# Ledger of designs, part 28: VHH binders against Formyltetrahydrofolate deformylase 1, mitochondrial (PURU1)

Target 1, 298 residues: Formyltetrahydrofolate deformylase 1, mitochondrial (PURU1), of Arabidopsis thaliana (Mouse-ear cress) (q93yq3)
Amino acid sequence: GESLDSSVSPVLIPGVHVFHCQDAVGIVAKLSDCIAAKGGNILGYDVFVPENNNVFYSRSEFIFDPVKWPRSQVDEDFQTIAQRYGALNSVVRVPSIDPKYKIALLLSKQDHCLVEMLHKWQDGKLPVDITCVISNHERASNTHVMRFLERHGIPYHYVSTTKENKREDDILELVKDTDFLVLARYMQILSGNFLKGYGKDVINIHHGLLPSFKGGYPAKQAFDAGVKLIGATSHFVTEELDSGPIIEQMVESVSHRDNLRSFVQKSEDLEKKCLTRAIKSYCELRVLPYGTNKTVVF
Short names: E, the ipSAE of ESMFold2; O, the ipSAE of ESMFold2 at other seeds; V2, 0.75 times the mean of E and O plus 0.25 times the DockQ between their complexes.

## First folded at step 14 (VHH; framework vhh_vobarilizumab_d1)

Design w06 (at its last look DockQ between E and O 0.57; V2 from the best seeds 0.00; counts 0 for: pae E 2.6 > 2)
Fold by ESMFold2 at other seeds, look of step 14:
Structure w06 (fold): chain B 298 residues (1-298), chain A 120 residues (1-120)
Amino acid sequence: as target 1 above (298 residues)
Amino acid sequence: EVQLVESGGGLVQPGGSLRLSCAASGFTFSSYAMAWYRQAPGKGRELVAGITESGWTSYAKSVKGRFTISRDNAKNTLYLQMNSLRPEDTAVYYCAKGRRYGPFYDFDYWGQGTLVTVSS
């Protein structure tokens, strides 16, 4: 090892590698040797091997010197290992070099999730570029959220929708250059044609613990029913309503001491935190598809 | 409705060759990764070969150098050329369709399969 304050110490940058293949002896050894042979150092390593499928999943975090191990060589070296194990699923990201994911945010009337995401983004805690905000509700230009968007040069697109015309072709044009979409309380159901036309991930926030609370479940009804536990679920969108692979879930206890206002506030706080964490996990390559409609979340 | 129909299986002697085909319909074939899986009697399904929408290929170690996966996007057809067949290649071979979630392909739809038997 070298001194931490050596004048010849390299500038080290973080990298992330995720991998999936058929399980075999020695996979971790080979992956870690790849990093070590180039002078990299592993800071974290997660592995999952399910009992039923004879498959292997991993996520490694490491630091490395990009002069000694150039970005394209990192791809080539991990691709060689992927070929050795017959793997289609091998992905590297280097956040300081690779471009941030570009996203669009869709919402309807309620903006608590949008506001939280904008604040996290402004604080540098959400590693995305926000290309635009799209809503089927018009907002006055003097509101806090609209002033925020204008100040930061983020377009707001009002797209008036009806049950007969969801304006999905217009939305597709607005989002064609994004890496994924975020539904931050967008209350229109996206059609199968929209999902096929977009062809990339769409991430939603649901105001309950799926699968038990599919569809709309107004806070008033839950409050009147006397529930003792509330939750929020962030998941990938598919054609089947509220049934896509779950990314993140959060729960909180409620009691008789909550009135409707405090109950709703707790629900909204869960939703915004759940969605924000799901997006961050996605961008950090922590969310991997697994089995039938499930995920590994490292 | 997504439909994957495998064909081309049969009985072949060791050292022989066989070409499997998978006719695909009900989705935009060129937009999806495709794969061949196999399941030997009494064993679980295993990935044999995969091909991305961009044409990048990957092979199980046991078949590398002997099998070749390819796709014809104009005909919506996936192929597996199997050469130098061995008795351990005996299995039902399945065509699979993959979609991307996050960084990975998830192969969530399979055909009915076609039987390949390699025996003296």
Scores: ipSAE 0.371, ipTM 0.657, lowest interface PAE 2.2, mean pLDDT 87
Fold by ESMFold2, look of step 14:
Structure w06 (fold): chain B 298 residues (1-298), chain A 120 residues (1-120)
Amino acid sequence: as target 1 above (298 residues)
Amino acid sequence: EVQLVESGGGLVQPGGSLRLSCAASGFTFSSYAMAWYRQAPGKGRELVAGITESGWTSYAKSVKGRFTISRDNAKNTLYLQMNSLRPEDTAVYYCAKGRRYGPFYDFDYWGQGTLVTVSS
């Protein structure tokens, strides 16, 4: 509520619950009853039971009165059901109460992904706190992006790197208080030691449709080669280059009618949209591991 | 390559105890969640207990209070202490290596298993 007047109606707030367990009869009924018994109302409910696997995945979206069903009690009530079914995962998120994910953004020279993410963040469409931006490229302070960062109190850290020294210990210190890391066109390969030291998720944007075209492929080379299809892939980073589970992919046709400028613009638009959507899906608890190297994306 | 080798299974009387071990190699053990699964004849695999890299544990309802999962990161070994064993605990017990993406864990690599038989 906006008022301390006790005569106003209760303010209902959104909650999300994700559940993962071995498949069994009655799971949906039990989860739904938990919400209904506390006066909550389900607004959306997604279920996935893979063929030939005995697993159950669900994501529910509901509204509830946090006075009647306090935040800690929501956790306890769903955990009781999780214990009943031996579930590995039972995760609740209440966006209006729970802290936003803290992220750091890494980039190199190109900033189209950073700019899009900052724009979406400013508009309230990306539910994160951006702790800092890190780049191996220095930028002039009176550029649009640098003024934006300064206005919003987001530090920009220039970390001068070489092939012989990627300064990964310095980067680890800068990102230690984050929930996950976003590579928004960071053109250095993170080492296995970095990934172990960080210990949390790292999400990347790749130019191209993985698993094809791993590594770099400059836009001018693709344009000169006359390709008819371009793509972008956002994925989790692992030690194996460009092989981590895919979160989002986008594709667009190109033709002889594209000049170099329009071709590059289409490529950049694809990358920024793909990365931004992947981060939003992750933060909304829509991305779950599945199979050997797959994801469920609700 | 990833290798998980379970040991410690055997025949035991109801009410008895067993301690299972799982020797892990081919990956950085301390960086991954680990779990014990079991499979009784004609049944699907079920999660028995899990432990994260940070030491958080979870247990199936049927074993909570009787089983304890633990890990020794220096020895790359996962353990399951099983007390107050019952005939329904009879199963092949599998060690599993987990991965984490987002706030979720998924265990998708299992060892060959060790048989536990609880009978008079």
Scores: ipSAE 0.324, ipTM 0.610, lowest interface PAE 2.6, mean pLDDT 86
ESMFold2 (binder alone), look of step 14: mean pLDDT 85; pTM 0.859

## First folded at step 16 (VHH; framework vhh_vobarilizumab_d1)

Design x01 (from w03 with S31D; at its last look DockQ between E and O 0.80; V2 from the best seeds 0.57)
Fold by ESMFold2, look of step 16:
Structure x01 (fold): chain B 298 residues (1-298), chain A 121 residues (1-121)
Amino acid sequence: as target 1 above (298 residues)
Amino acid sequence: EVQLVESGGGLVQPGGSLRLSCAASGFTFSDYAMAWYRQAPGKGRELVAGITESGWTSYAKSVKGRFTISRDNAKNTLYLQMNSLRPEDTAVYYCAKTGRRYGPFYHFDYWGQGTLVTVSS
């Protein structure tokens, strides 16, 4: 007859592997052969070997057939190579199989970063599960943000803070099941005890190009000073304020043609884009620690 | 408060053995990768051996086959069995615990006081 038999296309899914070890002859060949021997196909491969350091970093992006190379076998095969090179740092993610990173979002009054993140998350462009939103500011239940959170089943926790009580034990309990925290303009300083108690990564957005402009620098002051360049920095939080390893930075020119409103809008646009890109890069295993306070971002 | 207390160091002849211990407290021991580092006089600290939370081990090339890292999660204790000791193994040995990873990788940022191992004829 007229009906055509169709063949079922193989299901190929993406995987990512990141690796760090002491540099040695043949690492790339071994890692590539691991993928190829199982019928996988490498779509991208990044390597960094710093000058005068005997260390190796790589990130591979590949597609593979999970029937031919089951998820647990992927782990085992890379772990065998890690043992060969004395490596502790070998990580695989397979986004279509592995659970998304769970995050909590902390903010204060301004919500431009939260709104951007919620929109990107809804559009499938931010690969996380948002467990809750925490703020030291109460919001009316009929606002667009609060309606969005209710519609999607994302809890909003108002945690009022004072100089005497930052309520950090309450926050720790709320975020205990997360993989990392995102400070989306949370204007309270997290204590060293909070950071120790949480024990996982905390990613912040800073208004300005670190290490310059540490701390606050209000937009009106910058506008009145006549700056020609504004920026935003997303970085890991440490006990030292605004000093943790940088993940992403963005800049934009401003001029005399900006009024205060357009100046502020440009600043907010940089912040939301910078934070969103940093989180996406983190979840895609592109952000690797390097040296004392630096990162490799593949 | 995180506490890492090393013991078992001492003076030993070449070819001898020592067993180092690290008593850990102030955190859930089984959740973290642990490591032994050493620092010889005039040198920086170097990784000797590491062990993940799942028990996977890794060794520096200079000690592979001679040293064995292990952990006892019930006793919150990390061990390093050092056999066939050589003069170049002389160093202060430190127990180390991971803290923040800054992405997917282990970062060892909590340290004990160290225990001195001296290998000399």
Scores: ipSAE 0.458, ipTM 0.695, lowest interface PAE 1.6, mean pLDDT 88
Fold by ESMFold2 at other seeds, look of step 16:
Structure x01 (fold): chain B 298 residues (1-298), chain A 121 residues (1-121)
Amino acid sequence: as target 1 above (298 residues)
Amino acid sequence: EVQLVESGGGLVQPGGSLRLSCAASGFTFSDYAMAWYRQAPGKGRELVAGITESGWTSYAKSVKGRFTISRDNAKNTLYLQMNSLRPEDTAVYYCAKTGRRYGPFYHFDYWGQGTLVTVSS
């Protein structure tokens, strides 16, 4: 050519890689060299090797030039390393290129979790697309939440339920194009048939510190027991109530000077923060399955 | 109801070959990752080979180059071609299907009853 190249700096973008395989010598070296060989730079690296298992978990955060290391090549290079270690579990996300996770939010009457999630989403701190909000409670169009949803083009679906019909087939149709579901204080128990029909992750918020205080009335149980800590638990939903793998827990100190109303208020404040953090951690690939009913949360 | 039915196991001499099949029903086969696991007496189950819904494959080091996983989405069938068999390959082989994932990784929730492969001189 007749013109000289510009001295424009490359545009660097963030990437995340998570990996799980049988433990072996040199895994970190191989994974980090993969990034470095392509001119990428590691900003963070976490490793977990449990004492009573022969398994390896890692999560790396890095920046790279997508012209020099194209998105599809990133996948291929890490998959080559995965094959070296006989691993099926190697996942890359590049937030600026990859589609955001699509979620639906299910709730009943209480909207404190929904409001918090909508605010974080609006602020760009919750990296999802919210496809719809589903509730078994009707809401007036002049409420803050309903106006927010209308302004942002997020459908609200009122699904009236009875004991004889939970309307789960209707809900399945509404959420078929989602990556996972969020139960933002949905007070109906999802059936095993729903969970099988949906076939993807469902994340719940529980108003208490699981495994303690399972079931109804956790705040009252905690108050009556005279506990000094209360909290909230976000977990994956399974057929067994309040027993799925825990993603996040948050706590607050209480004393004999707190009444039941204070316990409930503090628990609700923790619930909204706990759920929001759990969803963000999930989308950032920080939540990895571990053992039968545990998680690694990097 | 999810059904996974393995077949093709048996007794084979070292260096021989077998082809395992897994007939799948009760779900949309092409939407799910599938795998073969094996369990020798006194050992835990180990992944032998996996294949994603997009066709990407992974193999344990001990079988790479000798075993080939494949799927026929039109026939809802998962295969494992096992060549150059060794006595160490003796195990019950299980067909497995992903279910719900807890996070980004495959989690295999559904299993067949298994088919015994014995490699003996």
Scores: ipSAE 0.534, ipTM 0.747, lowest interface PAE 1.5, mean pLDDT 88
ESMFold2 (binder alone), look of step 16: mean pLDDT 84; pTM 0.856

Design x02 (from w03 with R100T; at its last look DockQ between E and O 0.69; V2 from the best seeds 0.00; counts 0 for: grease 24.4 > 24.2)
Fold by ESMFold2, look of step 16:
Structure x02 (fold): chain B 298 residues (1-298), chain A 121 residues (1-121)
Amino acid sequence: as target 1 above (298 residues)
Amino acid sequence: EVQLVESGGGLVQPGGSLRLSCAASGFTFSSYAMAWYRQAPGKGRELVAGITESGWTSYAKSVKGRFTISRDNAKNTLYLQMNSLRPEDTAVYYCAKTGTRYGPFYHFDYWGQGTLVTVSS
């Protein structure tokens, strides 16, 4: 077809801004004016003001010309607005410029979530850098997952554990340079001391619809009980087991036409999709905590 | 073990100044946002000032222009310079550190024991 336009054409890139402050008159106008004054165009704007809390949450998606509005100036301009409202919580991400979130993946025996995440990551559909994979199970080098990790230069760390020594200090050292941690079916309970020492977010996948079925609920037991819905929940980890703020839940119907094998397959499919979606939402700044244990997921 | 130890509180006349210090240990101080909160008798705790790991600051409306938060990462110490003190500033002042984030925002979960500031004639 036609050649590229030889005149000046702006190259527009996407940006995301999330904001939290005490509610006040004019916040949306000020935030939107900031973007518009720099020639940016808002593609989406979400606001949540919880009842009886007098607080404001927002997420904006916009496109802008990084020549007209340099990346550091974007930070400065939103920081000025944050100062005006006495807010600490103003975060900008520009995915095409900013470094991806660094994560480590923890798992035990089952690798269906890890495999899905690695495939999505390879396809460019999971916006993270994977620093390493850590497991309390040793794996032979000829397995599919180990060959994948070697091919892509992702370290696998076998950290043998016992009831008396979960080697959490070793794990802390391995993950200290990450932005958050992902439990992709890690079947050991992380201690309060680990969570305090890590001090950053930990995202888990649970096989079931929390708050129901906390802890273990093996697929065979659910199958034998004749459930008609199965689910998966991805949530933040806290010291209280399976009780942290929920990020994503997925559900699927099952029936008498499912045998144990198809039941397990459906459960695994939900888990891998649920976890992957939760991580993507987190990285896109869509997950905003509020209240005691709730999230806004824009 | 995370430890936050406040000092520098005391009795001061209106219009006077105090500097609060918070000695921090048991974590990598430079990696965390820090804040000062205060609690007046019969009131809930309120944010006074915050400072991010990159040094960006914010202040409650009631103290802006009078108080200055700062950090010295080499000494693992958080400061609050309080000028032009008023009787309404009387409170226990707490040093706070971020803990659980649950997303992109700061939440201050770890607290010191507090230091009492009394502003009276």
Scores: ipSAE 0.434, ipTM 0.691, lowest interface PAE 2.0, mean pLDDT 87
Fold by ESMFold2 at other seeds, look of step 16:
Order: C-alpha cells, then structure tokens, then sequence
Structure x02 (fold): chain B 298 residues (1-298), chain A 121 residues (1-121)
C-alpha cells in the first residue's frame, strides 16, 4: 500500500544484488556485512558453489533506507567488495528507483505468447516497458490484440519479409533502444549478423523440450513418437539454432487419449507460461550465466 | 567482423616483464568489457584480468599486484603489463571480448588466437 504519512522516518525499499567470483572463504559474511553496516536488512540469500569450477554465485534480497544508503553508494560499496575478490560481476537492482527493462516483442502468426505477456504486463506482473511489437504478419486493426496495443500506445510494426530479405537492418533500427529482445513465436531465424549488431540478450520460446525436439513443429514429432511428456523451453538465442543457454522449461503429461490437436493446445499453454516466467526471472536478476552453455536460476 | 589480435608474447626469464597488446576491430571497442585469459599446457583457460567499459578492473589473486590491465579506447587496444613473471605464468594468453551477456553478468565469448608467454631460464 501507499503511505501518506510523511512523518514516517524510514522509507525502506527492496534491493537485489547478484555476485559472481572465484570461490573463497567468507564471501557471504563480507557481502552480508556490507548490507548490515548500512542499516539494510536481508530478506533472502541464495548461494551456488559448483563442485569443480571453484566459482561462487549469490543473489541477495534486502530492504534499506535510500536516504541512509544512496543508490550510487550501494553500487560503489558492492564494487569495493568485488575488487577484493577479483570479480567483474556485481550487479544491483533497486526496482523502485531503477528504470524498468525496455523490451521489444517479435512474433509471426501465432499470438498466444504475446497475449499472455501483454495481460501479465497490464496486471503489473511483468516488470518491463514494452517499446514495440514487431511481426512479419499483418494484423487487422480491430482485433483484440491490435486494440490493446493501440490503447496502451505500444507501436505495432509490420515488417514484411521474403526468403531473400529478412529485413534485419530495419528490425535493428526499431529495437535500438531496448535492453533485450523477446521472440514470442518469431518463426524467422535471426542471423549471426543480427545478433552481433544487436549486441544484447535475445530470449526465445521453443515449442518443445530442448535439446530433444529441435526445429519446427515439435508437437507433431512428440505425437508421432508416442511420448508421455511434452513441454516448452525458453532459452537465450545464439547463432546455433535452439542451442543457447536454457532459462526455463515446463512439462505437461499426455496420453493415448490426446490427439495432435490436444498436443498442440497443451504445448501452447506451456509456451506462454514458460516464456513469461523466463522474462520475469531475467528481470529479477535470477538468471545468471554458468559454464559454457548453462544457467543458474535462483 | 570482430577481430582480436594479440601480440607481445615471448620468452622471458623469471622476474622479467612483458607487455601484451590486443588490437581490436569490427565493433565499438569502448562499449564492451574486455579481459585477458590464459591457458597453461594441459589446463583449462582461466581469467587473468578484466576491465569494464567504465574502466573498473579486476585481477586473479595469482597476478594481483604484478599485472596491470588497461585499455586505450582511442586506439581500440587492450593491454596487459606483466611484471615479476614466474614460471607458473607460462601460458597462451588470450584477449577476450564480451558478447551476448546471458543475464546481468559479463560473459566472454569472443577470443583472439592467443600469444605465447614462456617464463623459463
């Protein structure tokens, strides 16, 4: 709730800190002392130390008084500790002060992921600013999705593509001022040149359990194979198709009573939930790179 | 095309010094964190030193106080000054650039071909 009483001395706000360094004795104590010395209170602390990499990962949630511990000082104090442990990776977010992540959403024909993300965004459950929606498919202006976008002032860009021209330079210009890109069922393969030109994270949803069902139409592959589990995978995009680090996977049971249509329906329901959860986890600093192609997801 | 070209390696006596350079091209150098990694024979690659786009530096414990990382954004060049060299510093040294970060952290996934540093009598 809102506070209308200006005589309440401390306005405590939440902060998140994520940290990665070479493993050493006493890291948690030092990080927690930093917070406590400034009058902060730790609400949660997650640590991961893999057995054979000699590295340390942590995510802390805390509350603090931004008058006593100014936002820039928070960064500075954690950077001092980072230098003590030879670390480059120390990141703080303070959601009530820091700007929301700006994203663009790319899709092709199917909009089930877009619709879910727009509804979660409207409900305040997806902490992003949506700068635009880009599609290689035109949509009628009086559809529910298009009316939603118009009502909220979110531009929709139809970028018609051909086999010979994916128009990636046009897309790069449209997404220049975003923090990351979300492929909400965008059925065009992004080139290595696009990924290098964009230079920021791209998160995709795949309609299947990677790595087992790569490529298009994994629901049909699963149906033909007689599987008893289907799923969806959200992952970072790399030059290798459907091979980037996985962020989130979801699974659904199926049986002989399901036909292809019900496999597709269940897969689409998983896709929209999987992608939305992945984006939320990313924005909350829960998704950290680990090894060559893995993630820590706190 | 991203190009990272290391130079300055060679054979040096224990206690000696070397300065490594990495000429960078094909990207906006000042916008990316850079690092030096090394790989000794029969071992995995390890981070030696890193420098952010804003100029903050970090060093592995084994080299802190002996090595200095720096960058010259006007010349698109990354440096590693290595002093008080030890036989244990013998390795191929690689210049590295961040690419897609996969979250909030720097992830170094563009590499040069490396320059050999040998520290022995």
Amino acid sequence: as target 1 above (298 residues)
Amino acid sequence: EVQLVESGGGLVQPGGSLRLSCAASGFTFSSYAMAWYRQAPGKGRELVAGITESGWTSYAKSVKGRFTISRDNAKNTLYLQMNSLRPEDTAVYYCAKTGTRYGPFYHFDYWGQGTLVTVSS
Scores: ipSAE 0.514, ipTM 0.735, lowest interface PAE 1.6, mean pLDDT 88
ESMFold2 (binder alone), look of step 16: mean pLDDT 84; pTM 0.857

Design x03 (from w03 with S54R R100E; at its last look DockQ between E and O 0.62; V2 from the best seeds 0.00; counts 0 for: pae O 2.8 > 2)
Fold by ESMFold2 at other seeds, look of step 16:
Structure x03 (fold): chain B 298 residues (1-298), chain A 121 residues (1-121)
Amino acid sequence: as target 1 above (298 residues)
Amino acid sequence: EVQLVESGGGLVQPGGSLRLSCAASGFTFSSYAMAWYRQAPGKGRELVAGITERGWTSYAKSVKGRFTISRDNAKNTLYLQMNSLRPEDTAVYYCAKTGERYGPFYHFDYWGQGTLVTVSS
């Protein structure tokens, strides 16, 4: 730079703010002014006001200079607005400063979701730290996925389970240092005691369009039934099987021209894409609780 | 097992006061945000007041200055002091607890059985 002036161009970093309160006049203006007053620049702004509800939801994306607007001051400034509007939900995330979410991945035999998530993670498209992979199926060390995990220092834990012993205490110990769990085709039902003991979010992928056809539904069964539409649903896990709030759903048409192999391939492609998108949306603060069992997904 | 038991409802004249209590059990009370909701006949539930685990409060516009939410973590009890009551405040009042998960957001999806407040002259 300039030899007489030691000034340095500001380093701008992204921030996300999510806000939920009772609807009132001028909320967007106040939130926008908060960012602008500190020299921040809004890159995106989403608002949702449900019909017949007196509530307001918003998600903003902005860039700012963390020297001019320190991380703790960002929290304080948005909290002041939250208090003005009686809001309990005002959440800020600054991905380059805040720690990444730590996750563990649980799966059974099929690994198409795991492989997709590992590739997206390697490409920098999933903003998580993967602490481990846990499976009730042992895998040979010379497989592509096992070599990948070894090269990246991600532990693989084989936990032999039966219908009578799901080894949930062992799994709890392995995942205690995670922010949430991802079920990447884990075919054992997690008990209410596991969910209470873990006490944090668990996100699942289901083959099909919930709430219809809860439980297992093998691809061959759907193929033989002649369905014309297949889907995948990613949702939060609760004690009631396949009934938690939905994060993402994807669909694809199938026809008589699909054989069993192409039908299965389409189903697997939906599952891996649906789960990956759901995890990304969760980490980017796009998923908000709404109503009794619904979500807003910005 | 989460239990929320409301009490203190009843009949009161306009301009009067009433204090609601909610006895909580089955969870670590001090770790959760709590709220009062109300539901008038034929209407949906509406948020009346909320209080975080750190003690920060929020109020619906219609009750600000008249109602006070508070918590006593030693007694696992949530309170709602209602002053200057109006006929429009007539409703079943519910104690609510936020869930343990669904992201970093407070979501009030555990409710008690409710206590009826009737403001009539």
Scores: ipSAE 0.378, ipTM 0.678, lowest interface PAE 2.8, mean pLDDT 88
Fold by ESMFold2, look of step 16:
Structure x03 (fold): chain B 298 residues (1-298), chain A 121 residues (1-121)
Amino acid sequence: as target 1 above (298 residues)
Amino acid sequence: EVQLVESGGGLVQPGGSLRLSCAASGFTFSSYAMAWYRQAPGKGRELVAGITERGWTSYAKSVKGRFTISRDNAKNTLYLQMNSLRPEDTAVYYCAKTGERYGPFYHFDYWGQGTLVTVSS
């Protein structure tokens, strides 16, 4: 044994490694040995091997001394193992060293998701840098959310849109330096040309449990229909509406005891929680592509 | 528009060699990981070899030591040198390009039309 007390390695930092390759004997042992040989310690290890597919997925969390195992050497050491197993997907993140993901938030009128994300971000619970907020709705500067954005130096961009001109080229320019986009109740459909021009991930929040309740299913209509479950789905955006790979889903029971106000509140609470969790999972390297339209979420 | 055009396939005897090439256009070639996949008759598509934008390579166990992937960023061309060919290497070989999606993970979702390699007496 390696000791992790302060007398031996007083500054230990967390690292995450994700690995995907053709399944083979001994992968976990080799990856674990890599970490241990450098004095690192594994705090968690997740593995998924689909029963009828010859593939291996893993995600490990570990702590290590960056003086003994420099950041660039971490990459090289895992890449050597990746080459041994014919893997292209070997990804390390070290949150205390690596730059946070840069995101832009798009929304329309409703801001419950934006407000939750800003508060989680301020509290250090959402590991992103927010480059800007974009909306097709203008907001008064004296509102709580606008004061928050101004106080933290986050630009708010009002992009007036019509059915004939969604101003997607303007939006593309505003978001060109982001790692991914978050649709926090953006009620305009992004075109295939926008998605191609942006070329990176777009994560949406949908009111409902996809694949059911696709499109607009306003809260009043669901309430009047007497549903007993409501849900929210966060998923990747593709050209096909509300059909991209799902990242997170959440559900909540509703009953006759809910009036319209409490029903809407439960729905909004579910959406903001679902979206926030999806973004955190994405940034922590927990979301991997799987199959045609599926994800592994560790 | 992304285009990947494979060439160099053909009929070869066991133990022989072939060199596949993939002409790429419609994107900044040097910025993306590239790969060769193959699909044998009646089987699914499998990764043969990959090469990152930094030039790091990976190989399937079945071809390691026999195949060499390389890229020429000046010519926007991906290569696969195939030596010591075996009948089990018979397949359609596809050039593949990674996208910018799915976080930091390479996911090869753009393919060419393929080139047939047949290894038999």
Scores: ipSAE 0.406, ipTM 0.697, lowest interface PAE 2.5, mean pLDDT 88
ESMFold2 (binder alone), look of step 16: mean pLDDT 84; pTM 0.855

